# VH-VL binders against q9nrl2r1430to1533: the designs that were tried, part 146

Target 1, 104 residues: q9nrl2r1430to1533
Amino acid sequence: GGVHELSAFEQLVVELVRHDDSWPFLKLVSKIQVPDYYDIIKKPIALNIIREKVNKCEYKLASEFIDDIELMFSNCFEYNPRNTSEAKAGTRLQAFFHIQAQKL

## First folded at step 11 (VH-VL)

Design F82 (framework fv_nezutatug)
Fold by ESMFold2-Fast, scan of step 11:
Structure F82 (fold): chain C 104 residues (1-104), chain A 123 residues (1-123), chain B 107 residues (1-107)
Amino acid sequence: as target 1 above (104 residues)
Amino acid sequence: QVQLQESGPGLVKPSQTLSLTCTVSGYSISSGYYWHWIRQHPGKGLEWIGTIHRSGDTDYNPSLKSLVTISADTSKNQFSLKLSSVTAADTAVYYCARTDYYWGSHRYGMDVWGQGTTVTVSS
Amino acid sequence: DIQMTQSPSSVSASVGDRVTITCKASQSISSYVAWYQQKPGKAPEPLIYDASSLESGVPSRFSGSGSGTDFTLTISSLQPEDFATYYCQQFYSTPYTFGQGTKLEIK
C-alpha cells in the first residue's frame, strides 16, 4: 500500500508503454478489425486503461495492479496462437514486466 | 540513410558451416525491431531463414531445423547467419533485411534490404 | 505453416494498363502482408507494408488492399520500369512465408 507503491505503478506503466513490444497492448482491440475478439475475451483490458486506473489511485495493493497486467497478458495468449507477432511481443513484454515487478 | 551489406565466402564445401555477416551503416542495430535473413535459390522464389529481435530473441524457419543460428554483435553493428552441414541445396543468394519499429505501431514488412551475396556449395 | 498463393504466376500487359496481382493466405492473417518488387539480378525492393501502406519513395501508382485471406497489389498505370517479379509475404505467424512470385512482362 501507500504513495510509494502508486508512484512505482506509474513508473512501471510508463516503462511498459515505452517498451518496443507494447504495440499490441496500448489500447483495446478494435471490434471492426477483429470481430471475434470480444466473443472469446470476456475481460478486455489494455495499458491505457491500467494507466488511467493508476492515475485515479484505484489500485490499493500491488497485487491488484499485477493482476490487471497479468490479465492483459493472459488475454493476449488466450486469443493469439504462440507463433503470432502479438504472442511473441506479449512473451517479451511479460518477461520484462516480471523483472520490473520485482521492485514492487 | 540506412544501408545493409552482406559478406562471407562465395564458395563453401558440402558438410561445412556457412557463415555470413550483415553490416549495418547509418543506423544502430539496437534501434531496429527485427533483423532478417532471406535466401533465394537459383531461378526460384524467396525463402525466409530466420529473424533476430533487438532483444536477442531468435525465430528460425522450421524447415532448416537445428541447422541455423542467427546472432548480433552490437559493438560492430552487425548480425550474422550460421548454417551448418550445408549441401548443394543451400546454393542461393542470401539477403539480410530490416523490419523497423515506429512507436505505437508495428511495421509489417521489410523496409531495407542488402544487395545480396551469392553462395555456391560445391566440392 | 501459412501458405501464400499468388495469382497469376505470370502476366503480360501494355504500358498504361491497370494490373492486379492477388495473394491468398491459407488462413486468416489480418492485415499482416507486405509486397516486394524484384528486378533481374537485384535485391527485392519494398513496395507495401501492413497490406495497404506505401513504403517511402514508392510511386503512387502502386497500391495494396485486403484483409483476412485475400490481398491485392494494383499498378494503376503500368510503366516500362515496372517489369519485375512481385512477391507477397505474411508476418502474422512464423515462419514468415512468401508467395511463389508473379512475373510481370510488358507486351
Scores: ipSAE 0.541, ipTM 0.867, lowest interface PAE 1.9, mean pLDDT 91

Design F83 (framework fv_nezutatug)
Fold by ESMFold2-Fast, scan of step 11:
Structure F83 (fold): chain C 104 residues (1-104), chain A 123 residues (1-123), chain B 107 residues (1-107)
Amino acid sequence: as target 1 above (104 residues)
Amino acid sequence: QVQLQESGPGLVKPSQTLSLTCTVSGYSISSGYYWHWIRQHPGKGLEWIGSIHRSGDTEYNPSLKSLVTISADTSKNQFSLKLSSVTAADTAVYYCARTDYYWGSHRYGMDVWGQGTTVTVSS
Amino acid sequence: DIQMTQSPSSVSASVGDRVTITCKASQSISSYVAWYQQKPGKAPEPLIYDASSLESGVPSRFSGSGSGTDFTLTISSLQPEDFATYYCQQFYSTPYTFGQGTKLEIK
């Protein structure tokens, strides 16, 4: 998208990063600490990667940005059972994202 | 320093509601990640009762048959436990505790505990 | 529910000994384990979080290790104040569950 869309993407990523439920999503999952993660999750992504893509103007459409954020949540729910700390954080952060994304 | 202090009746009659309050000092309850209630039956181990997230979302131990309500009052810097329809099996020491977080990490543990309050359920 | 089983249930040791307490989860829980020390009549004191991270103010003779299903708490050189009951707890999923406790007693 345009300059205004990229500024909106940057602001939204900043708000996600500041959210207290962002901790599972700030950087890629460690293979050392979670050895089977990359056997299960084929398209890993995290907020630091998404923010870098925003800053490099790699999102051409708002839908591409939204797809990457949704992939991040989808990966969380695929790997983590519903009642884990990660899944709970993901559920709350995803709800926050859906509210904020309406401003895009 | 952060301190947690439980308060409530030491004696509760069977079928009544047990109400306990945890007062937090030296720290804002809205800044914590999770706040917990744990109990310990006489001579036994620890049992998690439930938790409240800073958003107000609650989770309860299914073994307590939804007889538990946990709530927070940020203006009083307190969170509370209500356990309805108590029996002698609810006689225990009750603790409140915090799970904190640091930017970029979640602390998997309860880092601050109250001293505990003894509750006896007896006629 | 995830069951946490501690071994041994009790251990007798002498000051200066190295003591190891183990905790086994009924399913894989990553590194989401905490350890607590409880003395008679007192609240549990946190020792370890995230399986291996030492809580502030806890002596360096305490260490935690493990991931998946098998976890250990080690006291490298036992001191008189270390005789207590030790509990592990999983934070992987609710309900959060504790081990049954290990009583560390004077030999």
Scores: ipSAE 0.181, ipTM 0.757, lowest interface PAE 4.6, mean pLDDT 89

Design F84 (framework fv_nezutatug)
Fold by ESMFold2-Fast, scan of step 11:
Structure F84 (fold): chain C 104 residues (1-104), chain A 123 residues (1-123), chain B 107 residues (1-107)
Amino acid sequence: as target 1 above (104 residues)
Amino acid sequence: QVQLQESGPGLVKPSQTLSLTCTVSGYSISSGYYWGWIRQHPGKGLEWIGSIHRSGDTDYNPSLKSLVTISADTSKNQFSLKLSSVTAADTAVYYCARTDYYWGSHRYGMDVWGQGTTVTVSS
Amino acid sequence: DIQMTQSPSSVSASVGDRVTITCKASQSISSYVAWYQQKPGKAPEPLIYDASSLESGVPSRFSGSGSGTDFTLTISSLQPEDFATYYCQQFYSTPYTFGQGTKLEIK
């Protein structure tokens, strides 16, 4: 960790949020719309939560930040069948993340 | 420890349906992952046939899509492959495998494989 | 479909040699590449995931590198048990295509 890493995390989260494929990841899945989600996914997370953690300096290492982003994608692929719009968006956004995250 | 084991007839006649089952132990299919089939023709490389998500949704290799069906029986903790209208070209070793979408490892790969079962298509 | 092309198709080497196998994707696939080792009569065993990450239990002489379209698998000091066929596979999009394989054989 350090201030330079914090700035890098914020910038990357902003880039993810602005990406066209971020829509499944912007905030937590609704229990009302998807009632079985929380029976299957035990560690829910979304970009708004990750951004809050960045802003509160809760990530001490790049690996901790990367782990939370990867958890978000893992949850998407565990819950959503491969050919859903959610899974397809997740696949493209994760590829974008992997390219950008090489700098961390 | 998670283990996968293929089973089914080793000899299938041309034009018939090839039917194989993969028995999973140590992990419940309904709990996660993608479960897939790969084959290897004699002396050749590996070909991905298709996969099934824990929900039952399937993805197939377009080269085989009209001929292949993958299904899961969660009560038996098994998933199966049916390949219709087989020819001698379908003679291969067939493997079942688990695809690991494990967040902490940045994994996209097949982390657990069955031993493989040989299928010969011959009259 | 994404085509994965391995080079060389076969390589002959001696114990202690450094061996490099390459895999080229027909389009950019980020780091969504796995590498497998297959010995005669056996199922493939995973070696590398996410292009460069070593699978648990795999000797440190194995390493992977690359991103986008060009990927390499390197064995820094070949051991007798390393003579096998090696495959790359992409996971960027279905169908999850394999390279044609590289047979590593003893001189």
Scores: ipSAE 0.006, ipTM 0.570, lowest interface PAE 12.3, mean pLDDT 85

Design F85 (framework fv_nezutatug)
Fold by ESMFold2-Fast, scan of step 11:
Structure F85 (fold): chain C 104 residues (1-104), chain A 123 residues (1-123), chain B 107 residues (1-107)
Amino acid sequence: as target 1 above (104 residues)
Amino acid sequence: QVQLQESGPGLVKPSQTLSLTCTVSGYSISSGYYWHWIRQHPGKGLEWIGSIHRSGDTDYNPSLKSLVTISADTSKNQFSLKLSSVTAADTAVYYCARTDYYFGSHRYGMDVWGQGTTVTVSS
Amino acid sequence: DIQMTQSPSSVSASVGDRVTITCKASQSISSYVAWYQQKPGKAPEPLIYDASSLESGVPSRFSGSGSGTDFTLTISSLQPEDFATYYCQQFYSTPYTFGQGTKLEIK
């Protein structure tokens, strides 16, 4: 769409989505592809869910937004062993997030 | 269109460092997701040596321990392998390869390979 | 490390045959599998990525399937240029490991 003033949360989510390591986090994990995921992870979340919450103005505090992003990474490291492609992508994206989140 | 080409010495002395370079043409090395080194011993299968991510992060096969280093030179559109303290067991054909990046997705595979360069470790 | 075991180690077939090569991972690896074809004296050529997706320019007679631990490469109607060694590889976890190879020979 045209030039618009974006919220700080929306700008950060867009940067996360565009990052090359966002692929494990774009959408909720498929129950068909990973049947045991929802038996292990009790609070699933993904960037598309977080972006919808931002667009609906559901985050009243920066800490609430940060908590949802950190939950997403925590779920990744809980489910995926450290040498997996998901865990490696999550580690790099989380580091990128921490740098950007200093501005919130 | 995208081409990878390995270069380096065909003969290396035992205990020396093997240095190989992969030159990438038709594609920017900064646009790839991962760049890999693979080798194949005479008459044997394929062995992954290590990879470098576009960020500069490296992953190495633990079987090679502290002996391997992979680096990238974006100004020359190249990435390189250094394997220290070589022995006759390091005699192999060495390949470089790419894992590509697509916006919002990742392909699990190596889609472009170099032709390979033969390295013999001998006195 | 994740071990990738191919079966059979070698197979003899005739032009026009349907050929199936299998690859078994020592643990679940989702669909993070690629397949390669290697002809004598040449570099491996990519065939399949993400277990079932054809690489650009690969003939439609090649197909991949499977998820978890069991993966299959199928050639629906073997052609003379298909006689080669085939390798599977996992991309789930480092170190990335290859199967030992399956040699496809003319009968």
Scores: ipSAE 0.403, ipTM 0.826, lowest interface PAE 2.6, mean pLDDT 89

Design F86 (framework fv_nezutatug)
Fold by ESMFold2-Fast, scan of step 11:
Structure F86 (fold): chain C 104 residues (1-104), chain A 123 residues (1-123), chain B 107 residues (1-107)
Amino acid sequence: as target 1 above (104 residues)
Amino acid sequence: QVQLQESGPGLVKPSQTLSLTCTVSGYSISSGYYWHWIRQHPGKGLEWIGSIHRSGDTDYNPSLKSLVTISADTSKNQFSLKLSSVTAADTAVYYCARTDYYYGSHRYGMDVWGQGTTVTVSS
Amino acid sequence: DIQMTQSPSSVSASVGDRVTITCKASQSISSYVAWYQQKPGKAPEPLIYDASSLESGVPSRFSGSGSGTDFTLTISSLQPEDFATYYCQQFYSTPYTFGQGTKLEIK
């Protein structure tokens, strides 16, 4: 918790959203467009959901926020083979996140 | 309007390194999502050689093994292709192309192409 | 590698005709397909990205559709400048492979 932590989480989510590799992560995967996604991924999450949780003060510890971001990347690498555009975007965005998360 | 232009020697001897440059004008190379090299053998279709992401990360066609290197020079607004140990099979027209960046997305496609440069590998 | 197979390899048509070119991927690639037009002696020009989105400046008579393994490029009312070779390309995974091309010839 706390106002300072919420400001830091909000700033980090905004930076992730603005990153050119955020496109696979902005919203939940469409079941209509990708019907098998929810057969493979049991804990779906996306940046819009994480941002909503930040705004509603649902993260009480920095570790909880970090865990949700890491779950998002874990889902990406579980569903998408290594050479796909999604996996490549996820790899770069995760590296960017790890650099920024050091400030938390 | 953004323009891409290939340049390099039109004739390369077998076993040498083919070096081509793509000059980008009207747009910063650092703003593009991916920059690509494509070739077309005489009378044949298109073959993707490889690409460089705006971060400097590269992807290469595995069929070219370890023979290909793509690099970017942001100060000159250029990116380049080096293909080592060339043979007559590398005779082709070589194109450079862009995959555009759009906020929170990339296009699945190449939206701007150079005019192409002809490379002949011959003794 | 993902193979992209175009059909037909060549087609003859008249000005005003509706022409459809198909492209089949050897495995599912979502909608990650682009289409290009190439005129003799010229560089390829982009027509369609992300299977169905028109590139800027491309005439509305061109349209793309499809998802999964089957994709189509349609020219609704063929014009004289449309006689060219057309290529599809997949962007699902590297290497980004092209179809063999479809040559559109005047009847």
Scores: ipSAE 0.278, ipTM 0.790, lowest interface PAE 3.5, mean pLDDT 89

Design F87 (framework fv_nezutatug)
Fold by ESMFold2-Fast, scan of step 11:
Structure F87 (fold): chain C 104 residues (1-104), chain A 123 residues (1-123), chain B 107 residues (1-107)
Amino acid sequence: as target 1 above (104 residues)
Amino acid sequence: QVQLQESGPGLVKPSQTLSLTCTVSGYSISSGYYWHWIRQHPGKGLEWIGSIHRSGDTDYNPSLKSLVTISADTSKNQFSLKLSSVTAADTAVYYCARTDYYWGSHRYGMDVWGQGTTVTVSS
Amino acid sequence: DIQMTQSPSSVSASVGDRVTITCKASQSISSFVAWYQQKPGKAPEPLIYDASSLESGVPSRFSGSGSGTDFTLTISSLQPEDFATYYCQQFYSTPYTFGQGTKLEIK
């Protein structure tokens, strides 16, 4: 893994964080607000965790970075029915990610 | 201050298409998160018709049997409602409204409303 | 669809009273609830968003609370201008449904 790839990952995470549909993904789901979330979702993840992993050089391959982003969206669609505000935000943000990821 | 103003015909004949426009002033329609249409039948409560996201994605109330189309025209700073095949049951006051945006959270609510426009469906 | 049921449907109160209006969702909706005030012949005005956050310019005597299925709007000391119909609305999922309304009338 190279410094150029890590710079690209940081740029993409920043773009996702700044997107208007990032609100469900900025930090881990609250166990207090959503008590059953961690009974259903076994591999929780959020943009703040992914960004920290990028900054600590924990991604050795672009595929590992992409897998974590896709896991985040997969968790969203597993927990949230299609017609929810979270699922709608996730659908739009995932489409944006797929366009941006073509640059990786 | 941001203001919304509905406009359209006061009277529509049964089976025709109702067309309403919401004009936004003091604020760019491209800066909003969601824009909504709501109606209120005489002496009754509020009914959500549908919404358009800033991306152009639309959501409609299934109870309206897919007769609804919402669109936005950023060049005119307007968004519009078309309701096809109207009946007397579509007689109502029609409102447009905005959902605000705040980074890191979703401000669930409609923070700015138009004054409403009365639509009567009658022959 | 998520049904929002308000209680009471109407209430008579006096200036200075504490008034509580309840809204019950047919399923859990987290905090995705807003409250509106509507006076006769006028558009609804926003009061509360995200269950408990006060809209800008709304008097501090209004407050919202609740999460999950049970939500409450409270007016701590009723003023003459508060006589109106109050509506809750859920934004958890489409269609975004309203409660039937609670009419607050002068005693």
Scores: ipSAE 0.620, ipTM 0.882, lowest interface PAE 1.6, mean pLDDT 91

Design F88 (framework fv_nezutatug)
Fold by ESMFold2-Fast, scan of step 11:
Structure F88 (fold): chain C 104 residues (1-104), chain A 122 residues (1-122), chain B 107 residues (1-107)
Amino acid sequence: as target 1 above (104 residues)
Amino acid sequence: QVQLQESGPGLVKPSQTLSLTCTVSGYSISSGYYWHWIRQHPGKGLEWIGSIHRSGDTDYNPSLKSLVTISADTSKNQFSLKLSSVTAADTAVYYCARTGYDWGSYRYFDYWGQGTTVTVSS
Amino acid sequence: DIQMTQSPSSVSASVGDRVTITCKASQSISSYVAWYQQKPGKAPEPLIYDASSLESGVPSRFSGSGSGTDFTLTISSLQPEDFATYYCQQFYSTPYTFGQGTKLEIK
């Protein structure tokens, strides 16, 4: 718990942001560019929001941090068919996350 | 800075395997995002053949999936296309191209090779 | 597969003209459209990505717009070097597909 977990969360988010498959996840999906997204996805989230929550110490447990990251991937796979660039990027980034999250 | 160049035989006989190589200079294939093969039939539009991610994962146009293999050799900074059982319909200019990480957009082909003409004829 | 249909297939124009090329996707593809310019004997060169973002080094007279199914490429004041064939492409899903091309010819 505490400071070590927060440092680990920040490090992991930075690694996710720097990963080449992070592009679908950096910011919230644009309502203008994807008008039906918010009709389908009820709990939108992105890496910039998760990083802000880490910096504000809003995660009390590692499980809460992991849940937000998994929600981000779940939203991706719910909205995007398997043959989309987003779904392919999400699959690889999620695998990377699962490897890194083992240290949490 | 980044340059891609196709190489391979200009003439292939029907039923043989077409083999093309793309040599990348000024940039490492292992640092890229996706590397692609695209072709253009004489007087026609562009057709995406397939791609390889830096991890080695491949994705092929379903119309060609049983016939196409894309591979990468990071030690030579090259990636290659093999198209088996060619016919006259495979006569085209073949391009290699990159989807980069540089511009924050991973959804276009930002660098292309000059193209290599392949004729399938007996 | 997503079909990309360009119109017109060819257009004749004069230097200084405003030219608009349209591209229609057979299904919604968000903003995942790129536009390329191809001159005879040369590889295609990117102009626009993500429907409206201008590629570095491309003159500001080129602009793109649209989302969903309808996209446009506009050249606000045609220059002699702009006579070429233009292609749209979708990056929403594989297989990636291109429009049939629009040949821009000098009048």
Scores: ipSAE 0.242, ipTM 0.773, lowest interface PAE 3.9, mean pLDDT 89

Design F89 (framework fv_nezutatug)
Fold by ESMFold2-Fast, scan of step 11:
Formats: C-alpha cells, structure tokens, sequence
Structure F89 (fold): chain C 104 residues (1-104), chain A 121 residues (1-121), chain B 107 residues (1-107)
C-alpha cells in the first residue's frame, strides 16, 4: 500500500482514459440509451468512477484497484456479445491494462 | 453443479439439416456466459462452430457460410444448433460448451459429453 | 482468422519426464489462450486459462506461460494419467481457433 501505489493507479487510469479503445468505459452506461443494462449488470462501474476512487484514496491495496478495473471489463463482456464494437474495444483495452498492471 | 448434455440424431442424410440440442442444468442460460457449439472431425482437431449470448445475438464461424443457426430456449434452459445442407465433411463429434464470461476465465469451462453425428446415406 | 500452430504434433515420453508443448499464434493475442487435455472418447477438459492460470482441481505439475504470440504448456513430472492429446485455443477474437493438437504417448 501507500502513496506510491496511488500515484501508479492515477497514472494507469490516465493511460487507460487516453487509449483509443476507452470509449465504452469513460462513463456509466446511460439508462435512457440502454434501459436493460442495470437489470443485468448489478455492479456498474466506469473509468470516471475508478479515477474518483483513486483521488479519494479509497483503494487500500493494488488488488482492490485491479478488481474494479476487471469488474469494468467483466461487465462489458457480460452485457455485450463478443462480436460487438464494445466487446472488441474491451478486449484490446484489457490486454493493454494487463501489460501496464504488471508494473503494480 | 453445472452440466451440459447434447441430444440429437446419430445419423443424418446428405443435404438434410442436422439439429442438435444442448440441455443445461445447474445454471440459467439467461444469467450469463456465452454458449457454444464445437465439433471434432474423426481423428482431427477441434473446430468452433458458433455461440449465442443471452440477448439472442449469435456469432458464427465464417467458414460455415450461413449454413449454421444457433438459438436458445430459455424456458427449457436449452440452446440448439441447426446445420443445413450437410455433407460427409460434417461427420464429427459435436460438443456444447460454456464459454468466456469475464476476464480471467477465457476457456470453455464446462463441456457436454459429446454426441457423434454421422452423415451418410 | 487467427491460426494456432502447436509443436510438436506428437511426443513420446516416460513417467517422471518434463514435457513442454508450444503454441504459436499468427498474430498477437495478449494472454487469451487456454489449454485443454483430451483422452480418447471424452470431451476436452480445461487445464490452463489466460495463458498461465491453473484450472481448479488440475495438478500443480501443469503450468502455462507466454504472452503475445508464443505460449507454452509444461508438465513438470509426467504421470501415467497425463498421456493424452493436448490442445491450445485462442480467445482473443472470433472465430475462436484451436491448435492442431499434440499427442503425448508412452515411450
């Protein structure tokens, strides 16, 4: 734990946000645009929420941060068929995350 | 415990439609995962046929060129494969399987026992 | 389509041997590879997922490694029940594709 981990989390979230495949993950899915999303996905999360949690020092362990990022990807793959643009973006961004997360 | 079981005819005539059903127990198809059909030709490797998501959306191996249809009946907790215009090349053991749901789990974690289909007159 | 090529196609080994099977993807697939064991007349059983994660109930003598294009399945000390055919599979994109298989035979 500690300050070094929080700096690493912030850097990694910024890298994810700037990645060209981050578009499905920047903000929570709209209830208006996707009405059944919240009936299916019980633990919604997005990069803006994760970044806010990093800034508020809510992650005590690197594993908690990693779990939230992985929850975000798992929600994507649970809701979206694998052939969709969302799922394909998620697959590429998750691969990028795994490479970067090795530094945590 | 999750269990998958294939059922269907063991013998199909050339040019007919092969119909197979996978019955799932211990987990609801409508609750998640992708549900897949995979086949294995005699003495050869594995070939992914296609999948269905709980939304009804399907994904098919392009090599089957619109010959395949996968559907789900959530009330019976079953999903089915229809392969039209079969030939001797479609002789194989057919498996149903549960597929990747989330990161950290990319494999077919449960498989049916397999059903042998012979295409012959 | 992503092609998965296994090496070797067959290997003869003795109980207690270290056996290594390799799998090469035609393009980078990150760590989205699984390994299966198949015995005659039975469905494939998962051994490894996401390149290096050991499936629950699988003995620790099995391990996986690799990322990108090159992946390896290792059996550190071969047991009699390990003689089977092994397959790798990519889960990076559809259509999902398998290697051609490696038959592990008694020497």
Amino acid sequence: as target 1 above (104 residues)
Amino acid sequence: QVQLQESGPGLVKPSQTLSLTCTVSGYSISSGYYWHWIRQHPGKGLEWIGSIHRSGDTDYNPSLKSLVTISADTSKNQFSLKLSSVTAADTAVYYCARGPYYWGSHRFDYWGQGTTVTVSS
Amino acid sequence: DIQMTQSPSSVSASVGDRVTITCKASQSISSYVAWYQQKPGKAPEPLIYDASSLESGVPSRFSGSGSGTDFTLTISSLQPEDFATYYCQQFYSTPYTFGQGTKLEIK
Scores: ipSAE 0.006, ipTM 0.607, lowest interface PAE 11.2, mean pLDDT 87

Design F9 (framework fv_nezutatug)
Fold by ESMFold2-Fast, scan of step 11:
Structure F9 (fold): chain C 104 residues (1-104), chain A 123 residues (1-123), chain B 107 residues (1-107)
Amino acid sequence: as target 1 above (104 residues)
Amino acid sequence: QVQLQESGPGLVKPSQTLSLTCTVSGYSISSGYYWHWIRQHPGKGLEWIGSIHRSGDTDYNPSLKSLVTISADTSKNQFSLKLSSVTAADTAVYYCARTDYYWGSHRYGMDVWGQGTTVTVSS
Amino acid sequence: DIQMTQSPSSVSASVGDRVTITCKASQYISSYVAWYQQKPGKAPEPLIYDASSLESGVPSRFSGSGSGTDFTLTISSLQPEDFATYYCQQFYSTPYTFGQGTKLEIK
């Protein structure tokens, strides 16, 4: 939980948002476009929600921030078969996250 | 204006490795999202061979059973296809193509194609 | 693999006609469909991406629609240069599969 950690969370979220594979994760999945998503995924989350939580200082520990990011990826791989465009983007973005998270 | 141009041998012997290169001009290969290889057998439709993402990650058609390798050389602004152990069934026109990058979106389509290069596999 | 089935396999039409080509996916693929036009001896030319978005430079008489499993390419007023073979392609999952093609011929 320190001020430096909160600044690092914002920096990391911004890097994730700017990444070319962020497109499946920028906002919550549309119930209109993907009606069965919320029947399968019980804890939906997206980068815009995580960024809002960072801005509101809701993460007290780096582990809480990491858990939310990992939940986002876990949801992606739970819903999307590995050969989908979403899952491929998620795999690359998750690898990028793991490298960047070493700075936390 | 972006242009793609395929190059490679027009004739390949059975059991050899087919090697093709796609040269990209007017655009940096590092700026695209995906780069693809597609082929078309004589008188038939289109078949996707595989793709390389801007990161270097590759995806291949499982029907080719790991006979295919796609790689990129950003210093030469090129990407390449190697297809090993070719047979007469690999006789086709080979195309390279781009999926463009747009932040926050995947533009589902191939917006620029090379002119194609004809490859004949024969003894 | 996702199978893309086009209907019809061939169609004969006259200049000025409205032509509709359909493409059915064997499973749900959202809107992840592109359409291409191919003339004999030439590379495919992109027409539509993301099911309904017109590629730059493509005439407005071409339009795409659909989502889920059913997709349509429409040419509102057929021109002489539109006689060609048309292909749909899905980008939902690998391998990225094409339809078998629809040949548009002069009536």
Scores: ipSAE 0.635, ipTM 0.882, lowest interface PAE 1.6, mean pLDDT 92

Design F90 (framework fv_nezutatug)
Fold by ESMFold2-Fast, scan of step 11:
Structure F90 (fold): chain C 104 residues (1-104), chain A 123 residues (1-123), chain B 107 residues (1-107)
Amino acid sequence: as target 1 above (104 residues)
Amino acid sequence: QVQLQESGPGLVKPSQTLSLTCTVSGYSISSGYYWHWIRQHPGKGLEWIGSIHRSGDTDYNPSLKSLVTISADTSKNQFSLKLSSVTAADTAVYYCARVHYEFGTYRYAFDIWGQGTTVTVSS
Amino acid sequence: DIQMTQSPSSVSASVGDRVTITCKASQSISSYVAWYQQKPGKAPEPLIYDASSLESGVPSRFSGSGSGTDFTLTISSLQPEDFATYYCQQFYSTPYTFGQGTKLEIK
């Protein structure tokens, strides 16, 4: 059971990484570039961390995987005003994720 | 080499619609990210007009939103600006520009600009 | 909208001088600032992105610094080809806004 779930999670992460709106989410936000980010965002996460968790079999349920992806988008919208490139990319990528997640 | 080139009428009458086209060469609009229009009034600074994402999503400067339409034609590798109900205040040099985006790398700058096209609004 | 206030509006300097141009944002914009050089009759050309990263092909005498609200462009040893107008721009949120420009005149 777990093997098939991990394959599905891995495929979805790969699709997200390949999407042109993934650039704000590929790795953790730089403290040098954005010094106040970690003062505002208490549970930072990014696609590279989520992929590592998938590879280490740390997701027991599809809902846990979905929760981490949604946390990533929630952090984006909490930190970034609606008129930022990050928020616009996040909005489109989240819509893409919701369509793909129906396969889980 | 990626190049952008503006084209359109250099003279437009008041109340008419200004139509400009940006032709992209050496790169596909559909493989890009955001494509922008920027103008510069005589003796003034630069003003961002708006942008179009490769998906067709547009963002406009709120000061111009009711008057501006930006569209893309990927089959011709072009994107265009329409500015309706023009006045003498719309006399400017108009530039098209892109943001650098390649394989997940996004840089916060307009890295390639067209040469600019002068538009005069007069009777 | 975010306002970018650039100073000075013009500066006269000699070849070999160190020139500093400043730009102030009306609110914090992290490091999302670009700097452009514009020569008469030409389109602007990028010099700096992300406040301090030098664009490819730009001479090392150009440097950018700053974060938050205060940003600086420095030319360490002015050359004759540096005669131009310089603009800062915030890339934090739309509408993207530019400073009013600094005209650099070589004595």
Scores: ipSAE 0.540, ipTM 0.876, lowest interface PAE 2.1, mean pLDDT 91

